# Designs tried in a protein design chat: VH-VL binders against Arf guanine nucleotide exchange factor SYT1 (SYT1). Part 1

Scores and structures below are computed, not measured.

Target 1, 216 residues: Arf guanine nucleotide exchange factor SYT1 (SYT1), of Saccharomyces cerevisiae (q06836r405to620)
Amino acid sequence: SRRSSSIVNALSSFVNLRSSSLSSSRQQHLQQQQQLQQKLDVSLEDLPPVPAPEFSDSCKDFLIKLAPYGKFIGIILTEKDDEFKKNCLNYLLTNCFEFKNDPLDIALRKLLMFLELPKETQQIDRLIMAFSFAYYKAQKSYSKKKGIECPWSNADQVYFIAFSLLMLHTDYFNPNNKSKMTKHDFVDLVHNDKYSGGNEIPMAVLTYFYENVTAK
Unless a header shows other numbers, all headers, positions and changes below count from the first letter of the chain; antibody chains are not in Kabat numbers.
F is the ipSAE of ESMFold2-Fast. E and O are both the ipSAE of ESMFold2, at different seeds. Each is the mean of both directions, binder to target and target to binder. V2 is 0.75 times the mean of E and O plus 0.25 times the DockQ between their complexes.
[cut] stands for letters that were removed.
The coordinates of atoms that the task and the answers printed are left out; those that the model quotes come from them. Centres of patches stay.

## First folded at step 1 (VH-VL)

Design d10 (framework fv_denrakibart)
Fold by ESMFold2-Fast, scan of step 1:
Structure d10 (fold): chain C 216 residues (1-216), chain A 124 residues (1-124), chain B 113 residues (1-113)
Amino acid sequence: as target 1 above (216 residues)
Amino acid sequence: EVQLVQSGAEVKKPGESLKISCKGSGYSFTDYYIGWVRQMPGKGLEWMGIIYPGDSRTRYSPSFQGQVTISADKSISTAYLQWSSLKASDTAMYYCARELGYSSGWYRGAFDIWGQGTLVTVSS
Amino acid sequence: DIVMTQSPDSLAVSLGERATINCKSSQSVLYSSDNKNYLAWYQQKPGQPPKLLIYWASTRESGVPDRFSGSGSGTDFTLTISSLQAEDVAVYYCQQYYSSPYTFGQGTKVEIK
């Protein structure tokens, strides 16, 4: 089955539950993407073998070769600790996604609408770290253009919060977990992180994220 | 010129539905939050809730959760406040206001621009 | 919820004299990491919407006369009008935006003695 883990199932639910918060045009785009994903209800093993990159391939060249793999591109590019594939993932997230004016949780949902979340923890880490770096750069560039301060200190802070949101959703919607994380627990978790700068994020913002992720 | 223009005064009976509007102009509508504030006759200010027009996400004061619906149409730079069934206790002046903040809504702040207000009177 | 309490409820001040309004929050609105107090002051004249005067407890909004100043930190805040003018007759509100729900003080009415 495509959804063999509770984490994968919970994240799919997270994307679906939050689609109703979007504007009509964004909801139409999400609905279209959902329909495309259901239409392409195939596993990676059902597709031809993934081509190896040729020595002369640019990231763009290799991503064009991967286009038929659609939602599996994230899984393919994070399978191993590989410099070229890491560069291709960074290229994809920087040039093929638009994050400049998205709140973090919307940007994260946008990512997961187009790319299937890997099943292995190290692959998830590579995907979310690359996403966080691209998101941070987009936010910093946008803020500079507008002459305003960037709300994020660095990519590590973005990564910590993005991963915390994924963990919160998994914890909250896992039926086997009888002791759900409270709003206070979530704020404490984030504010206790001085290494990544979680302590720098206002309580009101964290309360907003908690309420949105745990809605319903 | 940055401004918020609200719809005109309303006189309604208990049980009736109502939708009032707040139109922004002179700025990027999707880069700021829009909040709604109630002021009952002779009383102070009460925050009802807020919407981010870029993705229509809302947050409500617990006192107003389930009592009203806040929405926005970014194609016409307009935010809305709606009641499915009005009560006499809904009689008040309703203000929309733009929240100071960065374009992502991250560092939210005080309300820097206010609408002129919409007076809603609910009586039989 | 954070409760905002203003004092006094009303204040009568002669033209040219100093007016002082106090605001207390039930919890600190100081965010230690950025050293900012998430507190604003508004002026509301009869028949008009509120107007932002001060944000981050002491930062004056553009176009607001320098006779208006904000001070304080944590839970105790003050709005000062150094020399009251006729146009300053209004109700003044403090507001915290540290945590949801945002809350306002009950208001302080400033009138001419």
Scores: ipSAE 0.005, ipTM 0.468, lowest interface PAE 12.8, mean pLDDT 81

Design d11 (framework fv_denrakibart)
Fold by ESMFold2-Fast, scan of step 1:
Structure d11 (fold): chain C 216 residues (1-216), chain A 127 residues (1-127), chain B 113 residues (1-113)
Amino acid sequence: as target 1 above (216 residues)
Amino acid sequence: EVQLVQSGAEVKKPGESLKISCKGSGYSFTDYYIGWVRQMPGKGLEWMGIIYPGDSRTRYSPSFQGQVTISADKSISTAYLQWSSLKASDTAMYYCARVHRYYDILTGYSTPAFDIWGQGTLVTVSS
Amino acid sequence: DIVMTQSPDSLAVSLGERATINCKSSQSVLYSSDNKNYLAWYQQKPGQPPKLLIYWASTRESGVPDRFSGSGSGTDFTLTISSLQAEDVAVYYCQQYYSSPYTFGQGTKVEIK
C-alpha cells in the first residue's frame, strides 16, 4: 500500500540521517517507545498473513511489502535458513541502517530499536550474524575513507562480540539469575576466545561495552 | 552505463549441447531478475523464464520447463541459458533482459517490466 | 495461461498520421486491489532488441516521447502513436504481467504508407 512504501522510505531516511549524534533525550525517547511496544502482548499472529515473496521480487521489492510488519521484519526474514530472505535481511541492514559512525554497542542498540529480537536461538544467530557482516563492511569502508585503521579484524570478530553483548544483556537483566555476570567475567569470556579474535580487543573497550550495556 | 552483453552467434547440429551467456554491467547484478525471451525467425516474442541471481531461483514458462536450463554466476555478473540436446526447432534469436519493478507510490503496488535488453544471441541448429 | 491477441497484424500509416494498435487478453489483467492493469508495450525496430514503452497500461517509460500513449482496461487495450515519425517504423508487442507465464501478443508491424 501507500503506507507501506512511506514507512520503508521514512525508516531508511531516519536511520541514514540519524547517526550516533542523536541527542541523549531523543535516543532515550526512541528507546522508551521500543521498550513500551515490546511490553504489549501484540504478536505477529495478530497481524494479517505475511505475504510469500513473489518470484519476481527483488530484496527491495519484498522489503517494501513487509513494511507494515515493522518490528517483526527481523523475525520474518530469519524464520528459516532461506537464501532469498537472508539476502533481503542483508540488503535491509546495508542500505536502511547507517553504522559507519557507531561503536558496536550503539549499532546493536539501534538495530534492536527497530527490529524485535527473535525468541528462537537459531533466528537470533541469523539476525546477529547478518548485522555483524553489515556492521563490519560499514566500519571497514568508513575507516578506509578517513585514512584510519579499522578497529575490527573481520566480521566473525564483530559477530562474537555482538553476541557476547546480547548474552550479557540477557544475563544481567534476567530476574531469575541471582549470579549476574561481572565486568571481570565478561572480559574473561571475551578474552578466552582466540579463534574469532576476542582476545585482540583491548580491556578498556570491553569495559566500556560492559558499562554501557549494564547501565541501561 | 547499464547494459547486458550477450555471447556471439552459434551454429550447431541437432543433439549438441550449448550454453549462451548474458553479462550485466553498470548496476548491482544481484538486485534484479534476468529473463530470457525467444524470437523464432519471422515470429514474435516468447517469454521463456526468469532467474534471481542472488539465490539462483528460477521460474520457467510451461512450454520451456525441462527443455532448457537457466542459471547465473553472481561472482562474474553473468546469466546463462543452456540446452543439453539441441533440436532444429531451437533455431531462434535469444534475448536476455533485466526485470525492473515499477512502484505506484500511492498504493505501494508494483509491476515488473523488461527495462534493459541484451543485443541477442542468434542460435542456428541445422544438419 | 493468458493469451494476448493483437490487431491488426500489420498497419501502414502516412507520416504525421495517427497509428492505433489493439491488444486483447483472454482474461482480465486488471487487479481489483490496486485498480491497475498489468500490461506493458514494447517497440522492436528492425535488427534491434525490444524497448519498453509503457507499463501499467498507460504509464510512459522515462525517455519515451509523448506521442506514444496507452489506454484501456481489463481485457481491451490500445497503443496510440498520435503523429507517426519515420523512426517509429517497428513491430509493437503487448505483454501481460498479471499471471505467469508473462505472455506476449503476436506483434503488430507498423510501416510507412
Scores: ipSAE 0.000, ipTM 0.460, lowest interface PAE 18.4, mean pLDDT 82

Design d5 (framework fv_denrakibart)
Fold by ESMFold2-Fast, scan of step 1:
Structure d5 (fold): chain C 216 residues (1-216), chain A 121 residues (1-121), chain B 113 residues (1-113)
Amino acid sequence: as target 1 above (216 residues)
Amino acid sequence: EVQLVQSGAEVKKPGESLKISCKGSGYSFTNYWIGWVRQMPGKGLEWMGIIYPGDSYTRYSPSFQGQVTISADKSISTAYLQWSSLKASDTAMYYCARSPIYGSGSYLDYWGQGTLVTVSS
Amino acid sequence: DIVMTQSPDSLAVSLGERATINCKSSQSVLYSSNNKDYLAWYQQKPGQPPKLLIYWASTRESGVPDRFSGSGSGTDFTLTISSLQAEDVAVYYCQQYYTTPYTFGQGTKVEIK
């Protein structure tokens, strides 16, 4: 029963992922749903076998089939270098998430509120890269609509910063780590990247990200 | 300036254990990956694996999985490559190298000078 | 595993002439979402560790002379040295970092003719 309740909650949470803006109360609800699922100590191995996509499935059709897997959808869609699953992940992140008004750290937190971070480096890469493309697209579209310049140069710049924030979070909140990454370490890391345009990000913006990622 | 300094040459017998080191300086050690590359005498480069020192997360080439252990001690900015039991076929130059992109698939931007390991009876 | 194959295995080029090295991957190393090729080129001189020359197929590493350039996409890549200098005598390696293991080509030895 508890297992079936968890699956129903995962489906409900997925169905609530929409292109419309999310209120703070909705954000709190999403955070509570994620906390409850983790509290139940549910692993992917405890769920029914993942269905294979059918030839006739659209990305939307397959994502609906994956809804009971909730937080594991990111892990499922990044397991292999698979064009259809990559397209489904891109569809999910582009059409079911709302990023246009979010600073990058909040958007990343929103992603990880719904989708468990994969353990394997290649899977983390696929997830964060797809996220970064969707985020950049949303930011560019939003900036054009408002008649303002997009603060991001390209998706690769977003990807580099998003990964840097993820590594900062991992380093800072690991209880076994007593040598935490400092604000200056983080700024230096990002400013040392000239190819993706990390050096173009103002120190004030990076300081903002650092303080938000390392706080509550 | 960025430097990776590796431990000195080793001469060992088959069956012996060995641990070689790679010390980073001039950058934030925990903000970069460290990769290990083998080069057998007169041969090309073989990617062995990579470690993120911040949490000791590792990825190995299938050819080296179970053959070696990669580890790091961030308190002294040092990565390690170790064998529990050396074989004559482990005779090679071993390089450590820094990787600037976290998990995105990454090139190796700064290299250590290499550690020559000779295993002979 | 992605297999990286370089050609030729060795080439001799006169000083001031153009040197061209090819690298082929057994599958595409172009990631369509970011339109990036996960391909690097390294130079190894006798008795020295490798040195990064090019990353993302065509981006020159800081401090690398303008005579070095990378081109290509997907499965076919080229390293060009527009005017070979004596200091360029080395073995050159391509490497894919699209998927682990991050495999190297077998190397191309460049010598003065």
Scores: ipSAE 0.000, ipTM 0.468, lowest interface PAE 12.7, mean pLDDT 81

Design d6 (framework fv_denrakibart)
Fold by ESMFold2-Fast, scan of step 1:
Structure d6 (fold): chain C 216 residues (1-216), chain A 124 residues (1-124), chain B 113 residues (1-113)
Amino acid sequence: as target 1 above (216 residues)
Amino acid sequence: EVQLVQSGAEVKKPGESLKISCKGSGYSFTNYWIGWVRQMPGKGLEWMGIIYPGDSYTRYSPSFQGQVTISADKSISTAYLQWSSLKASDTAMYYCARHERQLWLPYYYGMDVWGQGTLVTVSS
Amino acid sequence: DIVMTQSPDSLAVSLGERATINCKSSQSVLYSSNNKDYLAWYQQKPGQPPKLLIYWASTRESGVPDRFSGSGSGTDFTLTISSLQAEDVAVYYCQQYYTTPYTFGQGTKVEIK
């Protein structure tokens, strides 16, 4: 019900928005303004110019400045191959999202619930690669704490499957596509990628992903 | 057969408006980006901008931002390039082209299908 | 903007001989995450639209003869025609599609000696 405000709340927790000079009423007003921007179907062009990072900004500092841009943060941080913005995106995905208990399809849905998918291939790739690194790191850490082996071999394997799931969703729900990808097609696609370790993923797991992604 | 068919040649005067078209057929129009490329007489290729017809998302070259409008009507599989006020320097061949995509992944392979071109001549 | 520079501007090669065209980008077009160079080569004959020959710097488009090959990575790229045929007389363009604007080189005209 409050899903659209979740990223604002996560970013707010970074700041620990308490100030002897800033009242709780003003703090609440700023949070409401951010929530309203996220509820409206606005384009990035309708918002104030994106601020440039200051020399002394940490990733946390810059992400706080980007909080009003809400769903566009992923687009902003992936606009070009920039080391600082890449580090900020990695920080966001590692510290503001919880992926440790999520299957990949659910984690991907969680990501896209809060961050709008970019339209340019290079930007999609940067976002999904950063997501895959964060997801893999979270899964490996969780598996170590539980004393079990991580089911994922590396971040590249996660990346390949995440992209495959995005394309499955796009292909399957496109009304102009009269020939939908079948479960068999999806399994074959994934299992043919030996270099990314797609062949290592059990058919039952891929079947699970297919059914969940193609569900209405 | 996958093809892009562009509107016919135009002869215009400076200050006039113009809208040229690029119609796709033989493929899912909303799943591919459409780019526009200018070629002035005897000169090389200049990339103008691109549109994703599925949601009309556009990106422009800085040189063409504010000088042209790129749009699309997915119900008739047609992309458009429009000028509000033509200049003599707009005299050129204009091509539309589809960005090739792997069906199962969002990888683009360059512009695989091109329109035949629309010659625009602007003179007084 | 990434600036693409081709050399030479024109090239005259005898039938059956090797033609080599160079393309330099002002910035790397190698995307490290997928290890792909976002560079394409196009052929344009007079009165015709461009035709895609090579994408991802070295992958030949379907239907393109194997005498056409692309090589290079990062900022320095080469299009090679191993044995020039009469139908290969055209202007050749490189293009980066790593970041918008997807800029073209100025073109290289290939003619028969």
Scores: ipSAE 0.005, ipTM 0.456, lowest interface PAE 12.1, mean pLDDT 81

Design d7 (framework fv_denrakibart)
Fold by ESMFold2-Fast, scan of step 1:
Structure d7 (fold): chain C 216 residues (1-216), chain A 122 residues (1-122), chain B 113 residues (1-113)
Amino acid sequence: as target 1 above (216 residues)
Amino acid sequence: EVQLVQSGAEVKKPGESLKISCKGSGYSFTNYWIGWVRQMPGKGLEWMGIIYPGDSYTRYSPSFQGQVTISADKSISTAYLQWSSLKASDTAMYYCARSVPSIGFTGYFDYWGQGTLVTVSS
Amino acid sequence: DIVMTQSPDSLAVSLGERATINCKSSQSVLYSSNNKDYLAWYQQKPGQPPKLLIYWASTRESGVPDRFSGSGSGTDFTLTISSLQAEDVAVYYCQQYYTTPYTFGQGTKVEIK
């Protein structure tokens, strides 16, 4: 239910982007939101075939075409290693989400409230990598405006931590997993990764993330 | 405790349809993926596809896409592998196996059915 | 598709001696984000379904004897049986689960000398 309302709000952003040059009424806007909300209750297979982008489409144009697909937009945009769809995903995450004042775990939760997580590792990689670039960019810009040092070194570091948080959540809340990851296991996992800069993240920050992800 | 029980051996003619089954017990059927693996006589293992019974999401190997249909009935904890028209080249042992989920997708196969031998006579 | 290649195709080892099976993937099956190798090893005895031995390249499945161990990372993996027993006569398969289609090696037949 909460997730459905959040997805409707995200989809409304696409509808509003296209209708900015058209006369709109409150009635028209409400009808569009109702239509989008109804589509969110079906599986991807129940929807019409996903339209292919036209050569002249901008990312904004294609995203407007995808608005009725709601939570499946992330899956659609990550299906293949495609530069146009990658650019559309980056546009979506940069212009339709607000991450500047969010801790990483909250921003990740926000992403997953609106977009269904893909089932294939490569698609998950594309989604989380794009999210991480958008998040890092938002954090860096915000920190610069406030005259504060950005706590993140680069998007790859954000990506590693975001993926580690997904792994923690999946591991911890899967009822079929009898051996749950402990706080110490999580900290050790992250600190063992020198390649992605996981070793640079303070224990207090990782403890904060662990407690928030495993709460409720 | 955890068990996958497959339907019995089948002997068919080319062009006939066939549907074989794999019944899970001793675990939450809808929380694990079920994969299908083919083994031709005297040959190795070939992954055919996989299904998540909770929402009936399927993924197929490109070699088997359009050749078979994988489905599941969660009300009776049973997964299915189906052919609309069998070929002699479909003669093989077919295994179902439970896959442990990892980061929202399928993983390794921890429990296997006993196998269903399908013989298609030419 | 990721191609899995095992070597040797078959080996004969005396009882109590070490058996080593190699598996090579055509591209890395190491997921850098979680630092896990998406590789499993299976044992198949004649007339039986495959049995999981090792997952995540080096984690032994519950109930599998300590003589079985997995090692390696990225593209090169090894299954080692430290002291071959009569019960270990079987065909062994590696499998990647990094991406679909999931693929198996061609198998390595282990026999007693």
Scores: ipSAE 0.013, ipTM 0.541, lowest interface PAE 8.3, mean pLDDT 81

Design d8 (framework fv_denrakibart)
Fold by ESMFold2-Fast, scan of step 1:
Structure d8 (fold): chain C 216 residues (1-216), chain A 122 residues (1-122), chain B 113 residues (1-113)
Amino acid sequence: as target 1 above (216 residues)
Amino acid sequence: EVQLVQSGAEVKKPGESLKISCKGSGYSFTNYWIGWVRQMPGKGLEWMGIIYPGDSYTRYSPSFQGQVTISADKSISTAYLQWSSLKASDTAMYYCARAPTYYYGSGRMDVWGQGTLVTVSS
Amino acid sequence: DIVMTQSPDSLAVSLGERATINCKSSQSVLYSSNNKDYLAWYQQKPGQPPKLLIYWASTRESGVPDRFSGSGSGTDFTLTISSLQAEDVAVYYCQQYYTTPYTFGQGTKVEIK
C-alpha cells in the first residue's frame, strides 16, 4: 500500500529529530524573534532573566512574569535546551492545564488554544514531548485512582500519536500539498509504529480522529 | 429494514477457488465496515478481517493474512471473501457483519448476514 | 493479539434464576482518551447468526431485553442475565474491538438446569 510522501517525510523528520543533536537553526530563530516582536506590544528585550541556579525552583514566579507574552509562552520556554525553562514548561502543563478526563485530541486542541505552536522543529518537539509526558502522567494517575489499568503504554506512545495528529492536520490543510493523506495512509502510518505502541491504538479511534481532524 | 444477505452454500474440493458474497441493503453501504467471521463446525467465532467499502481499506487477522482476500464493490453494495486454493480445514460457516465507522460504537458488529456454509472435502 | 478467555465453558441455570458469565482480556481494552471499554457481548442461538447484546462493556443494544446487563472495565468483564428465560438458551461470546484482530472469547453455553 502507498503512503502520502508528505506525511512519510514528516514522520521521518520526527524520527531523525529525536536521534539528532539538539542544535537549532539560527535562521529560523532570528525569523521567529522578528515575527514575535511584530505581534507583541511588549518588547522581547524586556524578557525576565533566567534565575541563577540557586533560585531555579522559581518556575511559578517566572511564569507570572511571562503572562504578558500570552500564547507565545510556549515558544519562549522551548527556545533552547534550558533546564530551568523545561521545568517551567512542565510546571505549566501539570498545574495550569487539566488533562485527566480529556481524549487526546481534545487535550491537544486545548494546549494549542493557549500556546502557539513553534515554527522550529526542535521547539515543536520539546513542546509536544512535555505535553505528552504531562498528559500520560494525568491519565495514569486517573486510572490508578479508579483501579483501572491505563490503556496508554507510556509517554512515547502519547507523543507519537499527538505528533501524528499534528502532522495529519498540517498535511491535510496545507494548500501547497496536492496529495492529501487518506484514511488508509493515516491508519497504516500509526499502526506501523510498534516501538512507541502506535499499533495498539484501536483502528476505530484512529479513523474517528482522522474524520475529526480533516473536517472543516 | 437494514440487512446483509449472503450467497448460498458451497461444496468444493481441495485446491479449488471460491468467492462468496455479502450484499448490504437498507443503509449507506460505504459508511460502515464489513467484517468476516468464521465458525468451524461445533466451534466458536474467529474474526478474519474487515473492509471499509468507501475506499476498500482492509485489515486482516494474522491467522488469515495471505489465506483469503476480502474485497468490496460499492457500486452494488457487495463485499466478498475469496480463496485462491481451498483446504479441507476451510470447512466452516462464514458470516459477514456490519460495524459503525466512528469510535462511538465502532467495531461492534450490529447486523449479521445469515451465513454461508462452505464444505471442502476430497 | 489480545486473547479473550471466558468462564465457565458451560453453565446450567434454572428458569427465573440469575446467570453470570465472565470474560477476561490479556491486556486492557479501556481507552483512556474516551473512557470507553472496547468490549461487546453476543448471543448465538442454534442455527442462527450471532446477535449483538451489549457494547462499550455496559451499553445495551436497541431491542435487547433489560434482563441482560454488562459490567466491568479494563480486563475483567461480566454479562448478567437477571432472570433466565427459556429463549435465552444460547452460546454467549465476548469480543474486544480495541485493536485488530478483533478477537472473541471461546464462548459460554447457557442451558436450563
Scores: ipSAE 0.000, ipTM 0.444, lowest interface PAE 16.8, mean pLDDT 80

Design d9 (framework fv_denrakibart)
Fold by ESMFold2-Fast, scan of step 1:
Structure d9 (fold): chain C 216 residues (1-216), chain A 122 residues (1-122), chain B 113 residues (1-113)
Amino acid sequence: as target 1 above (216 residues)
Amino acid sequence: EVQLVQSGAEVKKPGESLKISCKGSGYSFTDYYIGWVRQMPGKGLEWMGIIYPGDSRTRYSPSFQGQVTISADKSISTAYLQWSSLKASDTAMYYCARTYSSSWFRGLFDYWGQGTLVTVSS
Amino acid sequence: DIVMTQSPDSLAVSLGERATINCKSSQSVLYSSDNKNYLAWYQQKPGQPPKLLIYWASTRESGVPDRFSGSGSGTDFTLTISSLQAEDVAVYYCQQYYSSPYTFGQGTKVEIK
């Protein structure tokens, strides 16, 4: 039976995780815009209580139950240090997102387009670390299949850069912050991180990321 | 070498304002967060909050939110801890400490200032 | 908030003998994505600021003698001083840096017997 695969595809569609671009009518476009606006204006507290996972639930089963919560799935799965919810998040990021051919900044943007960033530092860390693991695995697999060198040494390095890019974006576009981080400040910050291997990232790559993150 | 130097001991009365300082040297000040930790006489350590000097963003422990203000002046590599109105219960040793901006080590304090003793009595 | 609880509150150990300090967290500080325990140990000597000894539960900070070792995972952690020296007389604190607010244990005072 392929019923579970069809349900997972429905979940992916609901949370807008499918990469299919279809020609849409003006009416369909308007409906999508209205749905997106409503989704952006809704807080988790406005929705019905989040269902607890049942002992018999697989990650797929629980993700199907979370489909109505859409953009909040990341927040829900990172609320506490919970092995089952962590496994569900890893399943989601590995099977419902496609990162294998994306530069890191594009992959991060893709993640945050579908999942709302949590407000608590611990939840942001769980989300971005899980993302970084999935991204690294996908990039390494893709590089091996294409016979090219993977530019990333490990998932921890990806995590550090992804989090640094997130902080740069938050810093740069905060209207209350009048002293913005410069390109040189960003490169120096990354290269001076003692434990993360930031010094291994070429300046040209960091410059590229800085320019892309600050371009809009 | 990395060093954090704090301002000297303070003796104040309840209701008075106070601002103490922590000056970093021997490293790039805006590459790290500065945290503040309180230690009441004979008691343990309590994290109060941190600041990122690069943009002055702060995060406070819920117990200290609204009780103190943390600020920084990156042009002189100095962070500050301030009270608008001191209480006798604010009597404590106050430490500043450096922590990494990287999330793997944020909240881990690798270098500490010598401490500023604040005594509030009538 | 994550509550850190140490035991014992104080212990007296003879020079050259082993000292063992325990730390429990009210919830896991193991970050399963990187398999790291966000647990640190600090040493505070009388009249001095705290000094970082151990991070990630078991990784010794540069310059810290190898008689200091950390162990444990999840919610239960131990700091061991294999052969107590006179300079090791201090209060030792565990700290979680897994989530804000960062919290410390109440401290364990180590004295010479």
Scores: ipSAE 0.000, ipTM 0.439, lowest interface PAE 15.1, mean pLDDT 80

